# Designs tried in a protein design chat: VHH binders against Acetyl-coenzyme A thioesterase (ACOT12). Part 13

Target 1, 210 residues: Acetyl-coenzyme A thioesterase (ACOT12), of Homo sapiens (Human) (q8wyk0r340to549)
Amino acid sequence: CIHWDISKQASLSDSNVEALKKLAAKRGWEVTSTVEKIKIYTLEEHDVLSVWVEKHVGSPAHLAYRLLSDFTKRPLWDPHFVSCEVIDWVSEDDQLYHITCPILNDDKPKDLVVLVSRRKPLKDGNTYTVAVKSVILPSVPPSPQYIRSEIICAGFLIHAIDSNSCIVSYFNHMSASILPYFAGNLGGWSKSIEETAASCIQFLENPPDD
Below, E stands for the ipSAE of ESMFold2; O stands for the ipSAE of OpenDDE; V2 stands for 0.75 times the mean of E and O plus 0.25 times the DockQ between their complexes.

## First folded at step 7 (VHH; framework vhh_6qgx_2)

Design m1 (from k01 with R27F T104W; at its last look DockQ between E and O 0.01; V2 from the best seeds 0.00; counts 0 for: pae O 12.3 > 2, placed apart)
Fold by ESMFold2, look of step 7:
Structure m1 (fold): chain B 210 residues (1-210), chain A 124 residues (1-124)
Amino acid sequence: as target 1 above (210 residues)
Amino acid sequence: QVQLVESGGGLVQAGGSLRLSCAASGFTFSSYAMAWFRRAPGKEREFVAAISWRGGSTFYTDSVKGRFTISRDHAKNTVSLQMNSLRPEDTAVYYCAAQTYKSWYRSEEEYDYWGQGTRVTVSA
């Protein structure tokens, strides 16, 4: 987990984006579910599990990018997020967020402090990037009310198809410690992922008013 | 209820300086990010500068970088815009704005509260 250092903001931003792109570019992704507009892939690498959820969305890519890169709107469609609040603006492309998650099994709920790094397509390109990773921020230390948790590498790649549609790919790098739970309840995980992806599609195709 | 009141506008020669001030009331000032926008004659309102709620981060449109400085005073509940090396192209009505700290700071649609504006005219 990386300590946030404003003097290294540019390199941390670039490494955040590059980590996501490298994860997406790996070979060996296997399709484990296909339902209508949603495809779920997994990649097992010795002791690491990664998930890729591909969604076909009837919304312009630039709108999907604007909505998905704004984590204050994440709780409107993703039930894993209770609140997402901006800690600070770092730049147009980078913001720090504090995120809280739902209570599970009467344990303390989890929270996160993350760097969100976003990128528009390069000249004449068609892919938008939203990369997310946890950082350690001394001004927002762990509190007794939450279990401070970690996102290693996650985010969205949004591929424009035409002026009214895009493919949204969500990636999440998971630790080896979750592997046994995945194997023991594959059906439940797949349905939960499919439901979250469907909610995302609905949100992007029918965004609420502010 | 909520009020943002700009002051300090006026006529100034090119190369001169002017300081705008915005007095805020009716909300918890320290919980809001603040910004200045401007509208030149015949144009749409555009972003000038923004300052985070703690005052640690400031942002500027390219045409004013190095010339304008945004600041805030939590004791007086004011945000200020120091404008140096003014040019005729800076002629506009300047608006103070506040938002509940959101992800986007350049888009006027993200701002919840607006002042009435103060006119700045920079003569050649």
Scores: ipSAE 0.024, ipTM 0.519, lowest interface PAE 7.0, mean pLDDT 84
Fold by OpenDDE, look of step 7:
Formats: sequence, C-alpha cells, structure tokens
Structure m1 (fold): chain B 210 residues (1-210), chain A 124 residues (1-124)
Amino acid sequence: as target 1 above (210 residues)
Amino acid sequence: QVQLVESGGGLVQAGGSLRLSCAASGFTFSSYAMAWFRRAPGKEREFVAAISWRGGSTFYTDSVKGRFTISRDHAKNTVSLQMNSLRPEDTAVYYCAAQTYKSWYRSEEEYDYWGQGTRVTVSA
C-alpha cells in the first residue's frame, strides 16, 4: 500500500490510472459468467484473482463517468459499500475517500481509504477512466472499530458506443484475502458480482435526482 | 405450488402509515428478487419498489422515495413494504412480485410470479 504524499499527488494519481489500464490490458482473461448485459471475466495469476465485469449500459458515457467517479454515490447501488465519504479533494479529478463496509458474521466492519482518479478520454478517444487504489493516509489511521482493508487496483473503464450507450467495465485486482468477502466459492462470488453489476446498470440508466 | 400472498392493506388517512407484507412459498425465496407494484384506479400497473435477492440493493420509484421502505426476511420468506406519509395518490392495489434475478427490476414483464394484490386506500 502506498503512502499518500501530497507533494507527489500528481504522480500517485497518474500511477493509479496507469495501473488500471495495465490491468485491463492483461491477457488471459477467461469468461466466467454471461448473463443479459453482463459478462464476467476472471484472470488467475500466482496469488491474485482479478475480475473483469463488463456491463452494457443504456446511458451516455459521460453521464456514467460522472456517476461512477463520485464514490459518495456508490453505496446507492453497491451493497459492499455502507458509506463513502470524501476525505479530501486533491484535484478536480482526484479524490480521497473513506469507505466503510457492511458487517459480516458479527465481525468488525471493514473500512478503506482510497484514492479515486478519474480521466476523460484523450482527443479522438472514447474511453473514460475511474481508477481506485488504497493509500495510507496519516490523518485517517486504522481504528479499532474497523478492519482496515485494501484495494490494490480497481476501477472502471467506460467506453462510449454511441451518444446514448456505453460499455462499463469494472476491474479489480483482488488478493486472496478479499475473495472470502465476496463469497466462499466461485459460484457464489459470481452471483454476487452479477447482482452488483445489475444494480450498477440500473443505477446508471436511472440515476437519482441530484 | 408457487404462492405470493399480500396482506396489510386497508383504509388510512393521508399522512398515515401502513405496512404491507407478502408471504412467499413454493419456490426458493433466496434466489429471487422481490418487488412491489401498484395499480391505481384507471391507471396501468407501475413499479413501486424492489429488493435484490440478497437484500443488499433496493430500488424505488421516485414518487415514493423517502416515504416507502422495502425489506425482506429470508427466515420467514417474506417481503415487506413500509409506507409512511401516505398520500391519496398512493391509493392502489399493491402487488407482490418475484423474479429470477437478471438485470432489471422496474419492468413488470421481468417478473415470474405475482400475488393477487392488497388494496390500499388513502383518504384525503
């Protein structure tokens, strides 16, 4: 996990974005599940299982980008998030969040401190990026009330198809420690992912009024 | 045999509250998303609220947001709709529905099973 340094915020944020792009560019993804509008891929490496969730969304890419890059909205559609509060607005496109997760089996809830870095497509490009990774922030140290969890590399790539539709791809480089959080087996894990993906699609296609 | 049985409807004054309940049987409850729909007099059936199969996600039509709460009890195979701050425009027959989880909760055609409905009347 990377220590946050405000003096290096630009490089850290760019690295966040590049890490996600690198993950997405990996070879060896295997289809795990296919349901309507949702396709799940997995990539198994030495000690890491990565997931790629592809969603066909009937919403403009720029709207999806705005909605997904605002992590305060994530608890509205992602059951794995109880709260997501802005710690600091680092720049126009980079934010620090404190995330809390639901309690499982009467254990302590998990929390996370994450950097979210969003980027619009380059000229003539059609891909939006929302990158996420955990950072160590001295102002938000681990608490006895929570189990501090970590996101190594995750985020969204949003590809515009046309003016009113896009493909939203979610990536997550998951360590073995995170897998039990989703499900005890691949089947349960896949179902949970499908549920979250469906919720995400519905959220994006029917966004709440601000 | 699949059954969805609604209860809790009745007459209530504007500003009042009701709690609807739907008892499900004859299918694997935990594998289905549950929803409430309603049909007002002279209108088509419309989506009210839905809850995902695990209960982690809820969805509401805009007109009931902040007033209605959908929940489910896996132990009892029930889905509930707490309706607060009721308005005359909430008057309708409320239907419980179940669907094998796919990707869309708002369309009635996506649901596999339906209850017979319970009538809610909100007086001015």
Scores: ipSAE 0.000, ipTM 0.269, lowest interface PAE 12.3, mean pLDDT 89
ESMFold2 (binder alone), look of step 7: mean pLDDT 86; pTM 0.889

Design m2 (from k01 with T104Y; at its last look DockQ between E and O 0.75; V2 from the best seeds 0.00; counts 0 for: pae E 4.3 > 2)
Fold by ESMFold2, look of step 7:
Structure m2 (fold): chain B 210 residues (1-210), chain A 124 residues (1-124)
Amino acid sequence: as target 1 above (210 residues)
Amino acid sequence: QVQLVESGGGLVQAGGSLRLSCAASGRTFSSYAMAWFRRAPGKEREFVAAISWRGGSTFYTDSVKGRFTISRDHAKNTVSLQMNSLRPEDTAVYYCAAQTYKSYYRSEEEYDYWGQGTRVTVSA
């Protein structure tokens, strides 16, 4: 987990984006589930599991990017997020958020402090990026009401197909602290992922009026 | 939930300075991030500057960086825009705007509360 340093904000934000792109470019991803519009891949590296959820979405890529990069909207479709509140703006495309999660098995609920970095494609590319990584922020220390948890590397890559559709790929390098929320139980985690992905598709195809 | 009233506009010679002020009514002023937008004759409203709800971060459109300074005074429930080295291109109606904890600061649709505007005219 990296320590937030505003004097290095540009390099920290760019590193956030590059970590996601490197995760996505790794070799060895294996398909473990296919259903309508949704594919789930896994990548095992020693005792660590990474997940890639690919979704076909009937929404323009730029709209999906706008909706998915705004983490205040995440609780509208993702039941694993209770709240996502802006701590501060870092730049036009980089923000710090405080996230709270639902209670699991009467344990204290978990929280997170994350840097979200978004990037439009360069003129030669067609991929939008939304990268998420936990940071240590002294002004928002762990509190006794929550178990401070960590996202190592997660986010979305959004590929335009045509003016009305895109492929949205979600990646998550699983850490021990987030696995219970993400996977619930051994036999059911694929179903939970599929349901969350379907909710994401529904949200992107039927966005709220703002 | 909040009313915004701008003041301080007027006619100024190029190279001169003006200070705009925005008075906000409401008990929870520190819960709002604040911005200035402007509309030049015949143009759409554009972002000028924003300040976070605690005053820790400020942001500016490129054409005003180094010349304009946004600040806030929580005791007086005001936000200000100090405009130095004014140019004829800065001629516009300037609007104060407020929002509650949204991710982005540049677009008009991020702001729920608006003042009526104050006119700034910069003569050559």
Scores: ipSAE 0.397, ipTM 0.743, lowest interface PAE 2.9, mean pLDDT 86
Fold by OpenDDE, look of step 8:
Structure m2 (fold): chain B 210 residues (1-210), chain A 124 residues (1-124)
Amino acid sequence: as target 1 above (210 residues)
Amino acid sequence: QVQLVESGGGLVQAGGSLRLSCAASGRTFSSYAMAWFRRAPGKEREFVAAISWRGGSTFYTDSVKGRFTISRDHAKNTVSLQMNSLRPEDTAVYYCAAQTYKSYYRSEEEYDYWGQGTRVTVSA
């Protein structure tokens, strides 16, 4: 986990984005399941499992980008998030969030402090990026109320198909500590991912009023 | 509900300075990120500057960078906009705005509370 340094906020944010791109660019992804508009891929590396969830979404890419980059809305569609509050702004496209998760098998719920970095497509590009990683923030230390967890590398790539549709790809470089909150248990892992993906699609296609 | 009251507007010559202030009601000032917007005659309201809760992060529209400074005083429940090197194009009604960190800082739709505005006129 990276220590947050305000003096290096730009480089840290850029690194966040690049890490996601690198993850997405990896080879060896295997199809785990295909259900309607959802396709799940997994990549097993040494002591690391990564997941890629591809969603076909009937919404403009820019809208999906806006909605997904606002993590305060994450609890509206992702059952693994109880709350997500902005800690601070880093830049126009970078924010720090405090996330809380539901209680699973532990006595205490987990929480996270994450940097979210969003980027619009480059000139003539069609891909939006929303990168997520945990950071150590001194102003938000671990609490006895929560078990502090971390996201190593996760986020969304949003590819515009046309003016009213896009492909939303979620990536997560899974750590053992956070797997239950993002993938569920081993027996229900795929199903949990599918349900979350379906909820995400529904949310994006039927966005709440601001 | 938070009430915002702007002050400090007026007439100033080009190259001059002006300091706007916004007073927030209630005891929850620290819960809000604050911003300044402006609406020039015949134009839409536009983002000018924003400051995070703790005041550690400040953001500016490009046209005011290096000239304007946003700050906040938690003890007084105020946010200020120091405007230096004013230009005729800075002429506008300036609005104070507050949000509870619901989203990013640039779009006016993301702010929950607004002041009535204070008029700034910069003469050539």
Scores: ipSAE 0.198, ipTM 0.638, lowest interface PAE 2.0, mean pLDDT 90
ESMFold2 (binder alone), look of step 7: mean pLDDT 83; pTM 0.868
OpenDDE, look of step 7: ipSAE 0.000; ipTM 0.260
ESMFold2, look of step 8: ipSAE 0.263; ipTM 0.666
ESMFold2 (binder alone), look of step 8: mean pLDDT 83; pTM 0.863

Design m3 (from k01 with T104E; at its last look DockQ between E and O 0.06; V2 from the best seeds 0.00; counts 0 for: pae E 15.8 > 2, placed apart)
Fold by ESMFold2, look of step 7:
Structure m3 (fold): chain B 210 residues (1-210), chain A 124 residues (1-124)
Amino acid sequence: as target 1 above (210 residues)
Amino acid sequence: QVQLVESGGGLVQAGGSLRLSCAASGRTFSSYAMAWFRRAPGKEREFVAAISWRGGSTFYTDSVKGRFTISRDHAKNTVSLQMNSLRPEDTAVYYCAAQTYKSEYRSEEEYDYWGQGTRVTVSA
């Protein structure tokens, strides 16, 4: 987990985005589910499981980018997020968030401190990027109320198809502690992921009016 | 920890309607997918209907499609089952159930929390 340092903001932002792009470009992704508008892949490395959820969305790519890069809206569609509060508006393209999560299995709830870095397509490109990575921020230390947790690498790649539709790909690099449970409950995890993806599609196709 | 309390069961004639309600308590209602299961006399408990965390997806067993509607109210922390065009074979004890972060909605082993049940009797 990296320490946040404002003097290195640009390099930390670029590293966040590059980590997501590298994850997406890995070989060996295996399809585990194909349902209507949703395709789910997994990538098993020795001690790591990564998930790629590909969604076909009837919404312009630039709108999906604006909605998904604003993590204050994440709880509207993602049940894994209870609250997302901006700690610092670092720049137009980088924000620090404090995130709280629901209680799992009656355990103490988890929280996160993350850097969200976003990028519009290059001049000739058609892909928007929203990258998420945990950082250590001394001004927001772990508290006894929560179990401070870590996102290693996660985010969205949003690929424009035409003026009214896009493909939204969500990636998450998961810790080794989940791997044995996920492998044994693959069908159950796939359906939970499918429901979250369907909720995301509904949100993007019917956004709040603000 | 979450507690589930069902209400709304009773006796109704075939073709009639009932609305079941399930009040949920806990730290966050929005993190639970909710379902109704039923157990007819002498049979094992079976899936009836489920609704996702945000209410965007609903699921029904084939025998109740078009007749039953599951819904949820986040402000009141309740889930409801509107049962129309009731048949004698719908007679059962109906159970409310809740799960977190699991995708299989039809299998009872995926549900962590259960109510005590409310009896529905449909007379011919």
Scores: ipSAE 0.000, ipTM 0.143, lowest interface PAE 15.8, mean pLDDT 82
Fold by OpenDDE, look of step 7:
Structure m3 (fold): chain B 210 residues (1-210), chain A 124 residues (1-124)
Amino acid sequence: as target 1 above (210 residues)
Amino acid sequence: QVQLVESGGGLVQAGGSLRLSCAASGRTFSSYAMAWFRRAPGKEREFVAAISWRGGSTFYTDSVKGRFTISRDHAKNTVSLQMNSLRPEDTAVYYCAAQTYKSEYRSEEEYDYWGQGTRVTVSA
């Protein structure tokens, strides 16, 4: 987890985007599950399990990009998010968020402080990027009310297919600490991912009013 | 297990409005997507509207778009259907339904719990 430094916000944000691109470019992804409009891939490395969720979405890529890059909307379709509030608008395309998660097993809820970096496609390109990673902010220290969690590398790549449809790919580089949970319950995990993906698709194809 | 109880039905003139409410039992209201279905006399039950578990998405049958609004109150464990500009063809028994979130909202087979229904009659 990196320390946030506003004087280096540009380089930190670019690194966020590049990290996601590198993750997506990895080889060795294996198909874990295939359901209607949803495909799940996994990549198991030494101490890391990464997931790739591919979604076929009947919505323009630019709309999906707008909706997914606004993390305040994440709780509307992702059950793993209770709240997501903007801490700071660093730039037009970079934002800091405080995220809270639901309580599990009577424990304290988890929270996260994340940098979200979004990028539109380059000239003649068709891929939007929304990169996410945890950062350390002195102004938002861990609280006794929450268990501070971390996202190492996650985000969305959105590929335009045509004017009214796109492929939304979600990536997450999981920490070693959660590997036993996923390895021991792949079926349940996959089902949960499928449900979340379905929710995401529904959200994107039926966006709420602004 | 979830129990659903509808209310708010009645007789109304064409062009009028009604607000249906459905109260859900239990403490896990947020775990369910909610919907309204209706059965008109001599017809099969049909989908009317649905709302996702957190209210981020709503769905409507075409015939009610622009006239009906589905909403939910998590604090009260209720889902509501505001029905405006009612028509005689809206006459039906309206049912509240709940499902553990799935990928489909429009099929009655996807719902796990049902209310007993409330009758809505729209006179010409």
Scores: ipSAE 0.000, ipTM 0.274, lowest interface PAE 11.8, mean pLDDT 89
ESMFold2 (binder alone), look of step 7: mean pLDDT 83; pTM 0.868

Design m4 (from k01 with Y101K K102Y; at its last look DockQ between E and O 0.01; V2 from the best seeds 0.00; counts 0 for: pae E 18.4 > 2, placed apart)
Fold by ESMFold2, look of step 7:
Structure m4 (fold): chain B 210 residues (1-210), chain A 124 residues (1-124)
Amino acid sequence: as target 1 above (210 residues)
Amino acid sequence: QVQLVESGGGLVQAGGSLRLSCAASGRTFSSYAMAWFRRAPGKEREFVAAISWRGGSTFYTDSVKGRFTISRDHAKNTVSLQMNSLRPEDTAVYYCAAQTKYSTYRSEEEYDYWGQGTRVTVSA
């Protein structure tokens, strides 16, 4: 987990984006589910499980990018998020967030401190990027109320198809500690991911503000 | 702590232009998100535009998009609102506002510091 340092903001933010792009470019992704507008892939590497959820969305790519890069809206569609609050606007395209998650099975709820880095396509590119990773931020230390959790590398790649549609790919590089839970309940896990992806599609196609 | 002072208000004909300025002072000015709000006669105060000082990102309410431009000048510690193609419905008292930590830019409750306002009147 990387210690946040404002003097290295540009390097840390660019590294966040590049880590997501590298994850997406890996070979060996295997399809585990295909349902209507949703395709789910997994990639197992040693002690690491990664997930890729590909969604076909009837919304312009630039709108999807705007909506998905604003994590304050994440709880509107993703049931895994209770609150997402901006800690700081580090740059025009990079923000720090504090995230809380729902209580499950009477366990302590989890929280996260993350760097969200967004990037529009370069002049010759056609893919929007929203990258997410946990950072250690001294002004928001772990508290006894929550289990401070970690996102290694996650985010969205959004590829325009035409002026009214796009492909939204969500990636999550999970730590080795979560791998046993997935191995024991892959069928139930896949259904939960499909339902979250469907909720994401509905949100992007019917945004609350526009 | 920051002090905000607006200037540049006045009377202008529809279709005209006006530039508002907000002079800001404070040792943490670089960490503030800055915004303009307005209060039309008989209405509640509403969001107009915002700029993230640290990142330079800009945001606008739909009714002013393409006509208004928010900008900053770090050397002068000012935030400006260039208002073009003005309409009678833009008539309001315009307020400059600042917040230190920014969760949403549209809600006035998130802003800690406010100017006294400057009146803009757009005549037909």
Scores: ipSAE 0.000, ipTM 0.119, lowest interface PAE 18.4, mean pLDDT 81
Fold by OpenDDE, look of step 7:
Structure m4 (fold): chain B 210 residues (1-210), chain A 124 residues (1-124)
Amino acid sequence: as target 1 above (210 residues)
Amino acid sequence: QVQLVESGGGLVQAGGSLRLSCAASGRTFSSYAMAWFRRAPGKEREFVAAISWRGGSTFYTDSVKGRFTISRDHAKNTVSLQMNSLRPEDTAVYYCAAQTKYSTYRSEEEYDYWGQGTRVTVSA
């Protein structure tokens, strides 16, 4: 996990974006599920399992970008998020968030401190980026009330198809520690992913009022 | 060369459970992705489930998701299929398969070795 340094905020933010792009550019993704507008891919490497969830969304790409890059809205459609609060607005396109998760199996709830970095497409481009990674922030240390969790590399790539539709791809680079869990529970996990993806699509196609 | 031997098939009532096992010969078990296929009476063989070489990734046909679980034991050179909430439509001969390509897991053409099959019959 990267230690946050405000003096290096630009470099850290750019690195966040590049990490997601590299993840997305990897080869070897395997289709694991196809349900309506949702396609799930997995990539197993030496000690890492990554997931790619592709969603066809009937919403303009720029709208999806704005909605997904605002993590305060994440709890509205993602059941894995209880709360998401802005810690600091690093720049117009980079924010630090504190995330809390639901309690599972009588354990303490998990929390996360993440950097979210969003980028619009370059000139003549059609891809929006929302990159997410955990950072160590001294001002928000681990608490006894939560289990501090980490996102290594995750985020969204949003590809415009036309003026009113886009492909939203979610990526998550997961640690080796969760591999045994998925080996035995991927069926349920897959269903959960599908449900979350469906919820996301619904959210994006029926956005709440600002 | 790898020999695959299935076991655990039998007659079970709808809603019941079975655990299939496939034993692989040799010492290179960890090099293979493993899968289960099935052939129902009068139907073509179809993909059921697959597990990657390290066991970190699993794949299922939609009709068995949430009911079937594929797992592997490297120490014992075995792959298993836990089948819960069985339905009459699950009736088939179940085949264990192995591949080294690590390409697509759902196509039978990708698999190099096959077992003889074990029959599973689910009564209504």
Scores: ipSAE 0.000, ipTM 0.238, lowest interface PAE 12.7, mean pLDDT 90
ESMFold2 (binder alone), look of step 7: mean pLDDT 83; pTM 0.861

Design m5 (from k01 with F59Y T104F; at its last look DockQ between E and O 0.01; V2 from the best seeds 0.00; counts 0 for: pae E 17.2 > 2, placed apart)
Fold by OpenDDE, look of step 7:
Structure m5 (fold): chain B 210 residues (1-210), chain A 124 residues (1-124)
Amino acid sequence: as target 1 above (210 residues)
Amino acid sequence: QVQLVESGGGLVQAGGSLRLSCAASGRTFSSYAMAWFRRAPGKEREFVAAISWRGGSTYYTDSVKGRFTISRDHAKNTVSLQMNSLRPEDTAVYYCAAQTYKSFYRSEEEYDYWGQGTRVTVSA
């Protein structure tokens, strides 16, 4: 986990974006599940399991980008998030969030401090990026109220198909913070991911007015 | 639909102070994050300050940090910008803005409603 340094905010934010792109560009992804509008891939490496969730969404890419880049909205569709509060607005395209998670098995709830970095497509491009990673922020130290968790590398790539539809790909370098939220077997794990993906699609196609 | 009306602009000497005020119409003031933007002569509109819908968080452009303070009064449906230690480079038309999205406060495209602006002139 990287220490946040405001003097290096640009490089840290760019590295966040590049890390996600690198993850997405990896080879060896295997199809785990295919259902309507949702395809799940997994990549198992020596000490890391990564997931790729592809969603076909009936919404403009720019709208999906806007909605997904605002993590304050994530609790509305992702059951793994209880709250997401803005800690700081780092730049026009980078924000720091404090995230809390639901209590599991009567344990303390988990929390996270994350950097979210969004990027619009380059000229003539059609891919939006929303990158996420945990950072160490001195102003938000671990609390006895929570178990501090970590996102190593995660985020969304949104590919425009046409003016009213896009492919939303979610990537996550799975960590101990996320794994407990899924079933102990691949089938159950996939089902949980499918449910979350379906919820995401519904949210993007029917955004709430708030 | 919300109407925003700015006031408090004027001529002031460098080092002086002004307090801008923005009055919002309607009864849903608490639903909006509020901000101030400014446009200097010959320049594009730029972010100055924002305050969250509850007022718990404030954001400033670097050039005004320590000099400007944004605040809001829910009872009066107003947002204010206290400007101290004014500089000639602060000369601009200042605009009040409101957003319901409650995110990306520095991005003018995220704001739904705008005032007509109030002119601030800081003389050397």
Scores: ipSAE 0.013, ipTM 0.314, lowest interface PAE 7.3, mean pLDDT 90
Fold by ESMFold2, look of step 7:
Order: C-alpha cells, then sequence, then structure tokens
Structure m5 (fold): chain B 210 residues (1-210), chain A 124 residues (1-124)
C-alpha cells in the first residue's frame, strides 16, 4: 500500500497509470467467457487473480473516458459501489476519492481511499487511460463503520474504433480484501461480472444529461 | 456446501497407469481450486498435485512431476489425476480436496472440503 504525499503528486499519479498499463501488457491472459459484446479474461500469478473485461460500446471514446473517469457516477451503473465522493481535486486529471461498498455476507461493509488518474492519448494514439489505486491518507483514517480495503491496481483502457464506437477494457488486480464483492458468490462471480459489464455498456450508451 | 467423491483406485502393477477421478457436487464447481493429496500407510498426508479454478496453472510435488497429470472438466464437474509409470512408493489412499480463492495450493490446511479417499496399490 502507498502513502499519499502531495509533494510527490506527479510521480505517484504517473506510477498509478504505468501500473495499469503494465497489468494490461502481461502475458498469459486466458479467455473464460464470451457473450454478445463482452469478453472476460483471467490471469493467475503467484496466487493472485486478475480480471480483464473487454466491452464493445456504441459511444465515442472521449465521452466514455469522461463518464468513466468521474467516479461520482460509478454507483449509477456498478452495483458494487454505494457511494464515491471526492476527497481532493489534486489536479485536472488526478483526484482522491472515498468509496463505500454494500454489506455482503452480514459483515461490515468495506470502504476504500483511492487515487484516480486519467490520461488522454498522445497525438498519434487512440487509447484513453483511467487508473485506480488505493492510497493511505492520514486525513481519512479507517473508521469503525467500515473495513478499510485495498485496490492494488485497477482501471479502464478505452480504445477508439471510430467516431461513434470504442472498446472499453476494465482491469482489476484483485486483493483478498475485495474479492467477495467482485465475485458475487462462490459460484456466480463470472455471471455477476457479465451483468455489471452489460450495465456499464447501457450507461455509456445512454448517459445522464449531466 | 460441496461434496467430493473419488473413484478409479485399485491394484496396478509397477510401471502401469491409473486414472483417478473426483466428482464434485454442490452449487458451484468452477470457483474452487482442486488438489490431490495422498497418505501412505504410517505416514502423514502429503500434497500431490493442484489445479487452479480456471485450469491454467498446475502444481506438482517433485516425486510425481512428469508422471502425473492433473486436469479438470467444468462441464462434468470433475477433476482427474492421470498417473503413469507408477511405482510401489505411490501406494496410498488418494484424497481430492477443494478450496475457494486462497493463496497456497500446497498446504493441507488451506483446503476446506475433502473426499473420503480412494485406495491405490502398486505391486511388484
Amino acid sequence: as target 1 above (210 residues)
Amino acid sequence: QVQLVESGGGLVQAGGSLRLSCAASGRTFSSYAMAWFRRAPGKEREFVAAISWRGGSTYYTDSVKGRFTISRDHAKNTVSLQMNSLRPEDTAVYYCAAQTYKSFYRSEEEYDYWGQGTRVTVSA
């Protein structure tokens, strides 16, 4: 886990983005599901599980990027998120969020403090990046209401196809602390991922007026 | 809960082959990492082989590497252990085991569900 330090903001944010790009570039991803517009891949390394969900979306890439980088909108489509509130507007492209999750298995709900870093493609590129990583922030310590949890590395790579469509890839390097929320139940985690991906497509193709 | 039932044990001559099967019943098979352990007479139960829940990663104890192959069939909810070039020291009761999303595949303590075992005897 990384300690947030405002004096090192740029390097921490760039490292967040690079970690996502490195996760996406790993070898050994295996397809575990293909349905309609959605493909699900998994990667197991040294007893760690990672997931890649690829979605074909009928929406311009730049719009998908704006919608997915604004985590205050995440609860509108992702049932695993109860609230996402901005802690600090660190820069135009980097924000700190406090995230809460629903109660599961009668345990206390989990919360997260994360750095979200977004990047537009370079001049000759067509890929937008939204990277997410947990940080330790002294001004928002763990509280008795929640079990403070950790995202090691997660986020979106958004690849433009044409002016009205894109491919959205979601990646998550799962830690043991958040695995039950993403798996849904012991036997149904792949189906829960498919349903969440479909909800994401619907949201991106029918965005709120705001 | 999941129930595990082993089959395919028996008597076999040294150098021969045998295929063990473990049938899983319950709500979800695809969420479990699966393993085979064995107990020889008078010895502690030891790890033999494991396969990840997706089937992409396999693990073997050194004494069976190259001779045994673990595999799984999600459609039939089974895990199998193909045992070739069998030796008298492979004589044991073989147990199928399952765990959900834990880090250590080789440790007996990490497995929550166990079968009753199937006996393998390798003669001559």
Scores: ipSAE 0.000, ipTM 0.130, lowest interface PAE 17.2, mean pLDDT 82
ESMFold2 (binder alone), look of step 7: mean pLDDT 83; pTM 0.867

